# VH-VL binders against Cytochrome c oxidase assembly factor 8 (COA8): the designs that were tried, part 60

Target 1, 167 residues: Cytochrome c oxidase assembly factor 8 (COA8), of Homo sapiens (Human) (q96il0)
Amino acid sequence: APERGAERRDTAPSGVSRFCPPRKSCHDWIGPPDKYSNLRPVHFYIPENESPLEQKLRKLRQETQEWNQQFWANQNLTFSKEKEEFIHSRLKTKGLGLRTESGQKATLNAEEMADFYKEFLSKNFQKHMYYNRDWYKRNFAITFFMGKVALERIWNKLKQKQKKRSN

## First folded at step 9 (VH-VL)

Design k3 (from k1 with heavy chain L103R; framework fv_ebronucimab)
Fold by ESMFold2-Fast, scan of step 9:
Structure k3 (fold): chain C 167 residues (1-167), chain A 121 residues (1-121), chain B 111 residues (1-111)
Amino acid sequence: as target 1 above (167 residues)
Amino acid sequence: EVQLVESGGGLVQPGRSLRLSCAASGFTFDDYAMNWVRQAPGKGLEWVSGISWDSGRISYADSVQGRFTISRDNGKNSLYLQMNSLRAEDTALYFCAKAPRFRYGSYFDIWGQGTMVTVSS
Amino acid sequence: QSELTQPRSVSGSPGQSVTISCTGTSSDVGSYNYVSWYQQHPGKAPKLLISEVSKRPSGVPDRFSGSKSGNTASLTISGLQAEDEADYYCSSYTSSSTYYVFGTGTDVTVL
């Protein structure tokens, strides 16, 4: 059965949803934001004549995407959970219910929430610092391999021009 | 048959050097991150070092940083650990361990049998 | 410098269920779904039992299951058998200076 650039969502090993690129496309395809990480996944086109160097670049980019998606999915989940726990604990300390008289969910004012944000950032500072370090290292490696692939493609074009001229 | 075989262990005096090797077979070595994990006699597991599929990312445990060097030769399907300035607390069985295809250090699906390193006078 | 904390020993009778806890920090177990479990019989190399918190590799019996809540991961062995007597280690990816950390290990005894 033919596929029409299916919008079927498949869960990657990292928990990221996947979408099929349009059948006419011969380029990498960018999907909608993931529910948990809020990052857009890239689905890589694999050419039939992929060189070993191009394969290495694609594998590196795929691995980096899985790492990045998982980090942000977990970070967003942790933030939401801890925020709710903080609000509930402060409301309990004040002797207040979880809902207002209007039936809406009770909240803390901005000054009260400042304590949570300060604590959350302080607690997660080292984690975010290591994430940024790893992200830069991974992007440097990707950029380096992109340069190598570009040089390989230039060399192959020069080879084709020489072969075409000698024939 | 996927297999990892370690070699190079032995008895060595404190302050000296030793080089461990791990020979891989039965899988595409170039596709996977590789790791060294050690276990002192009667003690638990300790991660020592890891290297990405392309050698572009290398990491060490704090206990060995500056003394040990991990490397790989994808053309020979081999992983290495150069151990310098050895100490008595480096005495352990050293395992070679394979990570899954697209993840560095997330888990180890294949382990070697290990090679024993004893640092003693 | 830090290891994931496991109980030193757990015991049970054949057919019972035992649970092993693995407690870390927000930099490892609490932040990532990259918790794995290894089984080690005396004189043998460790064998992967569970990956990514709850996934079983091919060939691992469904008696073994994993879960995670907050900073604590758990391995449950149901229908305990004599062959399950071994050391069990948890591990997690970490965002600290060390990229991988193991648990202290748990000796499972089948009575």
Scores: ipSAE 0.006, ipTM 0.537, lowest interface PAE 10.7, mean pLDDT 80

Design k30 (from k1 with light chain S96D; framework fv_ebronucimab)
Fold by ESMFold2-Fast, scan of step 9:
Structure k30 (fold): chain C 167 residues (1-167), chain A 121 residues (1-121), chain B 111 residues (1-111)
Amino acid sequence: as target 1 above (167 residues)
Amino acid sequence: EVQLVESGGGLVQPGRSLRLSCAASGFTFDDYAMNWVRQAPGKGLEWVSGISWDSGRISYADSVQGRFTISRDNGKNSLYLQMNSLRAEDTALYFCAKAPRFLYGSYFDIWGQGTMVTVSS
Amino acid sequence: QSELTQPRSVSGSPGQSVTISCTGTSSDVGSYNYVSWYQQHPGKAPKLLISEVSKRPSGVPDRFSGSKSGNTASLTISGLQAEDEADYYCSSYTSDSTYYVFGTGTDVTVL
């Protein structure tokens, strides 16, 4: 049976969003959430006159995005797997089936799920602390470079204005 | 040709200092993170220290933290390792290694031949 | 010292396949697809064989392949040849206090 005609989440968006329209400027754009990380990727437009500083900023942002997406894709996979294993084990212990009569997955009450969340968070506490430290360091570097690029653009505009006045 | 050449190794007494250098050529040095990796005779590889393209992020292995200082001079295409308070356990061949990225390496694509540091009395 | 765990040695006959495991933690192999493999012949510098779990650099034969499942990465050498006799090291990016960790190393012997 045909779906609504949408592409898979792990492929590029359908249609002209991947391509610059014939009579409009191309800009950075935000894609759909990645299937695994659930983060929305930024696709960077590369201008013909990109400065070395602008290129470094773009590559730094791309490197950080890739790092961030890999971390969350693997975390989401681990969370999902451990959650399903926990539910399966608890339902087996109760002598209950894994599915309801409607074919939906059987669930646990909030008190039982709270045990899983508490255990999962405590097991991953140190890992998330190191992730946050690395995330802050990466964002400081990006912010610093954004400042340098902004200053370069201001100085270039001022130089261009003065050059035009001199003529 | 992309290459890394280490120098500065030698015989040194415990408690003394030594400075290693790594000369890079064939690529835009200030676009990449750089690392020091060591290997004791007959032993495995141990990551020692890394530095981002702009020196904004620096990290050390616990075994050398507080004793070693990594630095770079992008104008000279050179990486350095200042080693203080040397111990017998620091005896190793020290490799310079290039990452493919600005802040961090997911791997080391180019390695030097190494420079031998022997700490002995 | 935190290292990725590899078997000390693996052996095989010419033409056979050998697999080397590299077991880490959720803060390195389990969180990132940044696992690399290096080959080191006696008296030589390490050479990159595999990057980002499964990518081969130019010049590396397709006999070398990498994979990862959970906290364990694997290097497989198919069609084993005499020249493959060397030490092999895995490495991973880590979110720990240091940002790189190497494996304990595996000596591959071609019988």
Scores: ipSAE 0.521, ipTM 0.778, lowest interface PAE 2.2, mean pLDDT 84

Design k31 (from k1 with light chain S96E; framework fv_ebronucimab)
Fold by ESMFold2-Fast, scan of step 9:
Structure k31 (fold): chain C 167 residues (1-167), chain A 121 residues (1-121), chain B 111 residues (1-111)
Amino acid sequence: as target 1 above (167 residues)
Amino acid sequence: EVQLVESGGGLVQPGRSLRLSCAASGFTFDDYAMNWVRQAPGKGLEWVSGISWDSGRISYADSVQGRFTISRDNGKNSLYLQMNSLRAEDTALYFCAKAPRFLYGSYFDIWGQGTMVTVSS
Amino acid sequence: QSELTQPRSVSGSPGQSVTISCTGTSSDVGSYNYVSWYQQHPGKAPKLLISEVSKRPSGVPDRFSGSKSGNTASLTISGLQAEDEADYYCSSYTSESTYYVFGTGTDVTVL
C-alpha cells in the first residue's frame, strides 16, 4: 500500500514547525503562523500528472519557503534572546530580582528599552539588506521556472488533441 | 551505493589547461546541484564552482572566474571542470561534491575522494 | 576567498569534551541557520558531520553536537575517542557572491 504517497511531511529540514493539510486538498493550503517565524507556511498541492519541470518548480518554492521561514525564525529568536539578556542586565544593575513576589516576570519601561531597540535595529540593518537581496534572487529563480512551466503547459495544450464539447 | 569518482588530475605547467571529470552513481544525478571544492596541500577547503541540476545556474569563486568552466552531462551522470590559464596557486586536491538540493544547498552531503592537480614549472 | 575563523588546534583526553568555535559575519553565520561541519581524516575526503547548525546525518554519533549564537557557531565533541583525531571544518551559506565559505580548519588531537 502506497500510504506514504498520500502523506505530507510534517517536519521541515529548517527545523520550523509544520502542519499537515487535508489529504484530499485540490489546491495549495496555507497554514497557521509558525511559532518562531510568525509566517504562514504554504503546503503545495501535488497533482497526479505533475511534470518533472513542475516538480522542480514546486521544490524550488518549498526550498525558498524553508529559507524564508528559517531566516525569520532566527531573527525572532535572536531578538527575544538579546531582549531577555538586556532586561536581566539592567535589572541586575538596579539591584532588582528577575521575578516579582507573585512570580511574574520583572519588566523595564519603554524609555529604558529605547536603547535596546535602537541598537538592535542598527545591528540588524546589514542583515535585513542581505535578506532583501537574497529574497529578490530567489524570486527571480522562481519566476524563471514559472515561465518554463508556463511554456511547457502552452506547448502541451497545442499538442493535445482537443474537441470543444467532449474534451 | 552513492558514489562520486573524480579523474583527470595530473602535473601541468603554468598557463596550460586541464579538464577534470566526476562520475556519479547511486542517485538521480539530474535532481541535484553539483560543486567543485579544492584543498591545497596542508591548507583548508575552498569552494571553486557550482552548477544547478539543469545547468541554468552557475557560479564561480572570484579566484577562478574567467579561467574555469563548470559543466555537466546529465545523460552521462558526469560533472566537469575545464581549467584554463592554470597558476601555481591552483595546485590542490579537487573534490566533486553533491548539494542536497537541485539549485543550491547550504552543505555538501556526498564527496568524492578527489583528484590531485599540480601546477609546476 | 573569505574564511570563517576557527582555532588552529584543540586537544583533549579520551572521554573529555572539546568545543570548536567558528566565527563569521552578519552576511553568513549571523544571518542564516545554514552552518555545516565536516570531519577530515589525514589523506581522506571530508565527511559531513553536522548540517544546518545542529542536524546530524544518519550514522553520526550523538556525542557530536552543533549550536550557534550570533556570529559564532560551535561544534562540541563529548566523550572524545582516538578516532575523533582529525581536521574539522565549518562552512556557511553566504549572501556574498561566492555562495559558500569554509572555516580555516581546526586540528583536533586526542592525547
Scores: ipSAE 0.006, ipTM 0.540, lowest interface PAE 11.0, mean pLDDT 80

Design k32 (from k1 with light chain S97D; framework fv_ebronucimab)
Fold by ESMFold2-Fast, scan of step 9:
Structure k32 (fold): chain C 167 residues (1-167), chain A 121 residues (1-121), chain B 111 residues (1-111)
Amino acid sequence: as target 1 above (167 residues)
Amino acid sequence: EVQLVESGGGLVQPGRSLRLSCAASGFTFDDYAMNWVRQAPGKGLEWVSGISWDSGRISYADSVQGRFTISRDNGKNSLYLQMNSLRAEDTALYFCAKAPRFLYGSYFDIWGQGTMVTVSS
Amino acid sequence: QSELTQPRSVSGSPGQSVTISCTGTSSDVGSYNYVSWYQQHPGKAPKLLISEVSKRPSGVPDRFSGSKSGNTASLTISGLQAEDEADYYCSSYTSSDTYYVFGTGTDVTVL
């Protein structure tokens, strides 16, 4: 889909920079990737004169981010745990120790790991389908409210512009 | 004070309809998702249906899908459950329960005392 | 019908500790830290006891504690007291067509 230019989508280059001082102009910024979910959190700027509608949009976005972070943190933890269990089980079956002669973790080749990836994806297919559906529904709601906020801001700007034409 | 009060329960014959109401007070009703949870006599809790703050997101338990309709009137601080094609298995105490968030939330922080629905011939 | 598995009953003497398990799946307990516990006395509505796996709301004694490992959550009641005799239900958020699922419930008796 064509890129929207006017309102920022929050890009990585400004996210971990020092360009969001509290006492100067400030907007939403993106933090570094979370240790567990590997997702970059968005830290929301709260305007001093936030409308009730703007507050609802922000809280909806925050609630969605929290839900998303929880899902991926637990998904990544499960993946890592099951991967290690699979590797240890296969190494034991082959009569190998958990460490190489050089002291490194013993690993399986790509052919052997393909069995694990196939099983993991198959087992989690329905869960990921439900996640995707919920994710789309949440983003549709957010987009709808972003439209409402945009209309509110346009209306307020037009009203202020008319007042300024009062000589 | 923060409270939820259910009403509309009663004795009804199989195949008939009932409409439950839940009156909310003491909090900003339109900032929270609302839910119906039921409990059959001597049995455990079963989540029945939930509705987001703006009625934009609605979900049902498989056991009631297509028969029950959840709705809310934010102007009246009220939650409703329209129950059609009632079955003996729908006999339960029906609780109104509030989530801490707009959509669903992770738990139910406020509960009503429940209204009893008995479906019997 | 409840979905999460709990033991039907647990018993203990005053001052002892009891633990109630709550076993779900990777799409509920295993996917989110959104597990809650409710206490229900006979003839009363359920009361929130623990939220988000281990968080206690105001007014809940610290002898109630929660934890989670994989697909199983646990509620521990230490220093068991007569007033703890009640039914206990776990609940979890789920990403399926139904967004909440309750446990089968556990009857705690204080002997």
Scores: ipSAE 0.503, ipTM 0.769, lowest interface PAE 2.2, mean pLDDT 84

Design k33 (from k1 with light chain S97E; framework fv_ebronucimab)
Fold by ESMFold2-Fast, scan of step 9:
Structure k33 (fold): chain C 167 residues (1-167), chain A 121 residues (1-121), chain B 111 residues (1-111)
Amino acid sequence: as target 1 above (167 residues)
Amino acid sequence: EVQLVESGGGLVQPGRSLRLSCAASGFTFDDYAMNWVRQAPGKGLEWVSGISWDSGRISYADSVQGRFTISRDNGKNSLYLQMNSLRAEDTALYFCAKAPRFLYGSYFDIWGQGTMVTVSS
Amino acid sequence: QSELTQPRSVSGSPGQSVTISCTGTSSDVGSYNYVSWYQQHPGKAPKLLISEVSKRPSGVPDRFSGSKSGNTASLTISGLQAEDEADYYCSSYTSSETYYVFGTGTDVTVL
């Protein structure tokens, strides 16, 4: 698909091991921003000779990406919905319609919107704290396995070099 | 066929210990997170504990924290729940349940039949 | 240790539709599309009925459907049948120290 080819990156994403055997590709694809989360998904390249450890790391990263995408998609939806409800409620309180004389959506001034942002941030503090803790735990696991994969690749490269010298 | 079979339940007095086992078959056990879920007679489901594929992540419900220990033996395709300092409120049918993922489950796709634990004098 | 809130009971006649709500918080149902539903007949283990809000496993009739809006997930049973008389539980992933939370459960009676 043209879109996938255009979004493919030659450089591995940050945090990914640079120790790749010559027969393997370490290139992942980065897609366009997701419609709901506004985050760019990583499409992981799967080598034909992927090791069990490499497969576990990839699946761990895929699970983390799915979790992250869902969080931000729902956060963005909630923000948009609550913002519209706040504006509607305030306009109703002021005796104003939802649209101006010109037919455009009625808006609130910056001072009024500041009340919404303050309330939204306060209300969502615990949710963001839970997200942040889970994000750190997931990244610790990913970093640990990235280290293991890097060591495995170094070992395999050295092992092949030693066998070549003995022949 | 994919299945989970629990064992080790029984009648036990308050303050004592009991160890539950869950034998898994029909799937690659070490690729999935495993969980214990309990149900008191006539009551609803309560998640008790979960463990990742490699035992690297373990979590407990507040009601059992410090008393129960979840563990797994991937070489034996088995999940365990060590229950210490048992209380009357721990009386329940204990289910073994499989998540479809390594670290966390979005759902429980496979359930065992359950093993009954009765804590009474 | 919070439970998701479900109505204690729902009843309907054969052929009718019933809906069961499952209300959580912004940290569980409101943050993730990881809501599942389980059907439990008396004396039996729970059976996965719906995963990831609206996905049906193989063997589950299409008259069972799931949806979510904000902090509330819903299970709808259309064309209610006698065999649907059972207890229904919702569940959600949470990203706190506990990974899962179950709903309080709903007894569906077919009258």
Scores: ipSAE 0.460, ipTM 0.745, lowest interface PAE 2.5, mean pLDDT 83

Design k34 (from k1 with light chain S31D; framework fv_ebronucimab)
Fold by ESMFold2-Fast, scan of step 9:
Structure k34 (fold): chain C 167 residues (1-167), chain A 121 residues (1-121), chain B 111 residues (1-111)
Amino acid sequence: as target 1 above (167 residues)
Amino acid sequence: EVQLVESGGGLVQPGRSLRLSCAASGFTFDDYAMNWVRQAPGKGLEWVSGISWDSGRISYADSVQGRFTISRDNGKNSLYLQMNSLRAEDTALYFCAKAPRFLYGSYFDIWGQGTMVTVSS
Amino acid sequence: QSELTQPRSVSGSPGQSVTISCTGTSSDVGDYNYVSWYQQHPGKAPKLLISEVSKRPSGVPDRFSGSKSGNTASLTISGLQAEDEADYYCSSYTSSSTYYVFGTGTDVTVL
């Protein structure tokens, strides 16, 4: 069986692309990290006989992924922007250029960067606290529905066994 | 048709209590978060409270925290707002509003017509 | 104070374009693409006009468009019509202890 997430070649009479994103027919697949959030998106497999509970779980997981992707994309961009602005300001104050004599990007040492990290964490403390609270509540809800789906699947297997014995 | 109908509003004295109801029809009520939004006469919209599909997540505006209680009965397709220790500043038209998602309202796609609450002596 | 800032009023003539700004903070407008816009005619309930910054529900004309830059979202009404005379409210999800916030509202007058 091919590895999950591996690319494969597709052929089509219509002359469309000869490559497609890989997706196993019976399983979810995980994509590469998003450029902005650095989180790997999950592309959900939809069974032909998806129950209402399974659909509810999938939609909840999709909603949580969208929320999580947006939060981290914006946090990563804000962090990178503010870090560069801080470095540029400190280098300007020291009378140094933005690049070293060798042409590499000039950086601050760990001790100098400690002020930036402290300021960034302090500034974003409340935001991250609320994010963590929401993240835990969302995962609790997902776990609850996963339990319900598991019970449904067990019940369906038991019903099938009983029906087989009745024949 | 998809509809939300509010009821329970009226004239009430300061310090008293009032309970609002919202009856939902035309959609699967227990799949969506529900919200209360109010609007004082001639003023703007103010979000009051929200509740997730399963009542597991509830939030309130600071102005009503500790005085109002949001609840829902999924078996009756109904949303409620219990308002205690009412103040003149609570005078407003109260709207019931549906979110498109289970946990939070990124927007409100369906609104009721509202029920008027007047807090006066 | 958790409320998004909008201009009190804007006006335009039929066929012109008008833009309404909605300014918040990084904890609401800045960090999320969960800005929505509502149209309210006198004596009526609000109607969803734009969701998730720029998405139009079915039935909303394409002359209504939304955008966002940093902590400011904008609603643009092109080809202004008499029926567009109404109050407009922006709103956003917020990552604070209260999860939703509305704008101060803007009265659009079609002259």
Scores: ipSAE 0.185, ipTM 0.686, lowest interface PAE 4.9, mean pLDDT 83

Design k35 (from k1 with light chain S31E; framework fv_ebronucimab)
Fold by ESMFold2-Fast, scan of step 9:
Structure k35 (fold): chain C 167 residues (1-167), chain A 121 residues (1-121), chain B 111 residues (1-111)
Amino acid sequence: as target 1 above (167 residues)
Amino acid sequence: EVQLVESGGGLVQPGRSLRLSCAASGFTFDDYAMNWVRQAPGKGLEWVSGISWDSGRISYADSVQGRFTISRDNGKNSLYLQMNSLRAEDTALYFCAKAPRFLYGSYFDIWGQGTMVTVSS
Amino acid sequence: QSELTQPRSVSGSPGQSVTISCTGTSSDVGEYNYVSWYQQHPGKAPKLLISEVSKRPSGVPDRFSGSKSGNTASLTISGLQAEDEADYYCSSYTSSSTYYVFGTGTDVTVL
């Protein structure tokens, strides 16, 4: 029979194709940084008696992880491409090649790169605004459900104490 | 078998209402964002509305904003579109379409066969 | 909602290659790697052909390929076959208040 209990999450375009938790893990497991987003994925431990409320919290956290990986993978790719284009353009304008006399990749100084960063931030302002808006909404929802799960756990402990006392 | 089946379409007079349903089977419905996409006879595809897995995020095309309401019932594996103040230009085949993830989908991996809505006097 | 621009029609003979362009703006095709392509035969629902610019779902032949440069995405069909005669639509995620935008559609005719 195939081994059960292993969680496998294949997510394109992030490059986090799979990570498998240790066989008898009772904890969330943190993997290596994703190739594209540079964020560490979290494998969520699923308890045998997961309540519907605990499941909703876990799914909200998993969705937030997917959203963050998707956003940052795209952002990092766009940043890298535009940075290289900017450097190439400025070096061409100066009449310089892409490599130094020593064969190393030619670079721009911090003052020259400041123009790129200002333009990149300005161009992406609306995108970052939408990201921050959604981040606040997600954090509010997660915090709210964390509170509900905490109350559920307190109630369950009180029920257990009553049962033990009645025996 | 993964399947989406739309229903509730029909002939309706301008200014009236219709409610469309989409029944999902063969996958865990509450893990995915869902969408409505329409196609007028002989015309192209137009995205109408989308809803996240938990109904926490909802969006509408400008052409239907304020008139249509998307909703879902995860316990019944069903997606709905309440269409109010219908206009002749709402005449179209309405498709139910699944995103591949919990949140904003980048594409639609599974489509239903569609249900026809005709708005005519 | 904005619409992505595609040619109305393209045609080719069996065995040839055809390319369909999909032109948007810096708020959709130009900024995101979330371009998809759909194939629709007459009387049928659309079928996902390419996702995330260039990724093929299981069951889609490798003669279908996608790419993107600037604000324009492209679908290339190599080794054109009679079965490829269909309408093709691109789609992109957008940073506007709308969720998705579709292309105007392209009718592919196999001569």
Scores: ipSAE 0.007, ipTM 0.543, lowest interface PAE 10.4, mean pLDDT 80

Design k36 (from k1 with light chain Y32W; framework fv_ebronucimab)
Fold by ESMFold2-Fast, scan of step 9:
Structure k36 (fold): chain C 167 residues (1-167), chain A 121 residues (1-121), chain B 111 residues (1-111)
Amino acid sequence: as target 1 above (167 residues)
Amino acid sequence: EVQLVESGGGLVQPGRSLRLSCAASGFTFDDYAMNWVRQAPGKGLEWVSGISWDSGRISYADSVQGRFTISRDNGKNSLYLQMNSLRAEDTALYFCAKAPRFLYGSYFDIWGQGTMVTVSS
Amino acid sequence: QSELTQPRSVSGSPGQSVTISCTGTSSDVGSWNYVSWYQQHPGKAPKLLISEVSKRPSGVPDRFSGSKSGNTASLTISGLQAEDEADYYCSSYTSSSTYYVFGTGTDVTVL
């Protein structure tokens, strides 16, 4: 199909191809989960006659999505890196190698790992608290702008009705 | 057209208070986060405080936390910085700076010319 | 709070290219595409030069470009002009109680 070669869905974890919404669509579309953040991106439809206020709402929603995606991608990578560093450090202290005889990654017992999880959660508690607060505030702002856009559309519809009556 | 004008700076003794103002014009003030950034003579820029469009999100640099209070009056298109318990190290040119977004933004697109605050005995 | 690390000064001749580095951590420059650059001439307010790592606002010449790799962002000034002699500051978003951190600043001298 010559329609959309670049729009091909890639269900495999690897690959340079990714889901893209139909370009002739009049709707927002949801893509597959991001490899790093594990969140599904929304691809926003842009109308030909988008108002400045509608553009502001769309940009706010796009920025919020990017901010959210970056936060979780970073958090997931930081967790994985610090977990691996913690395991390596503890194994070095015990005089043990990083891998078992079978080539598997060496692990720590549940009690030792609990120390890591407690420290990681404690260390990141304030960061997550501020994230949640920001998330709620961003959604409140989006709701406010959605209200403004709705009022603008009502106003424009009233203006068009008045124009039709004046003809 | 779009501008920010700071005022209220001056000479003040350590331990005293001073209030800075920033008058905004040429844009819809209540659609943007606002910030204060300072620069000590011959030194670099330091972010001081930021406030969201609705005053719902406020944050401060550690160096001023508990001493400075940022506020805004959207009806007057004005931003304020109440500075209490001033120290010699608070001596700086204080800039009013606009973010491109509601909550805080990722950069500062519009800057005022600054108002000089000198804290000395 | 720690600042982003910039070289104290860089110098070049007219027509040359100079690059200013801005080094942070994985919690700011390394994790976010929210790095900005500001130009400040003596006695004047800072002016936004680059936003979001590499975006130029209207009125900023194409000879200014930004990039990022790992924990380091870079500002490159190509075709260096006499009027580029100024102080340059990077800034990055950081998610905490504090939202912004500025770089230590770089003095650009056109010789």
Scores: ipSAE 0.092, ipTM 0.600, lowest interface PAE 4.2, mean pLDDT 82

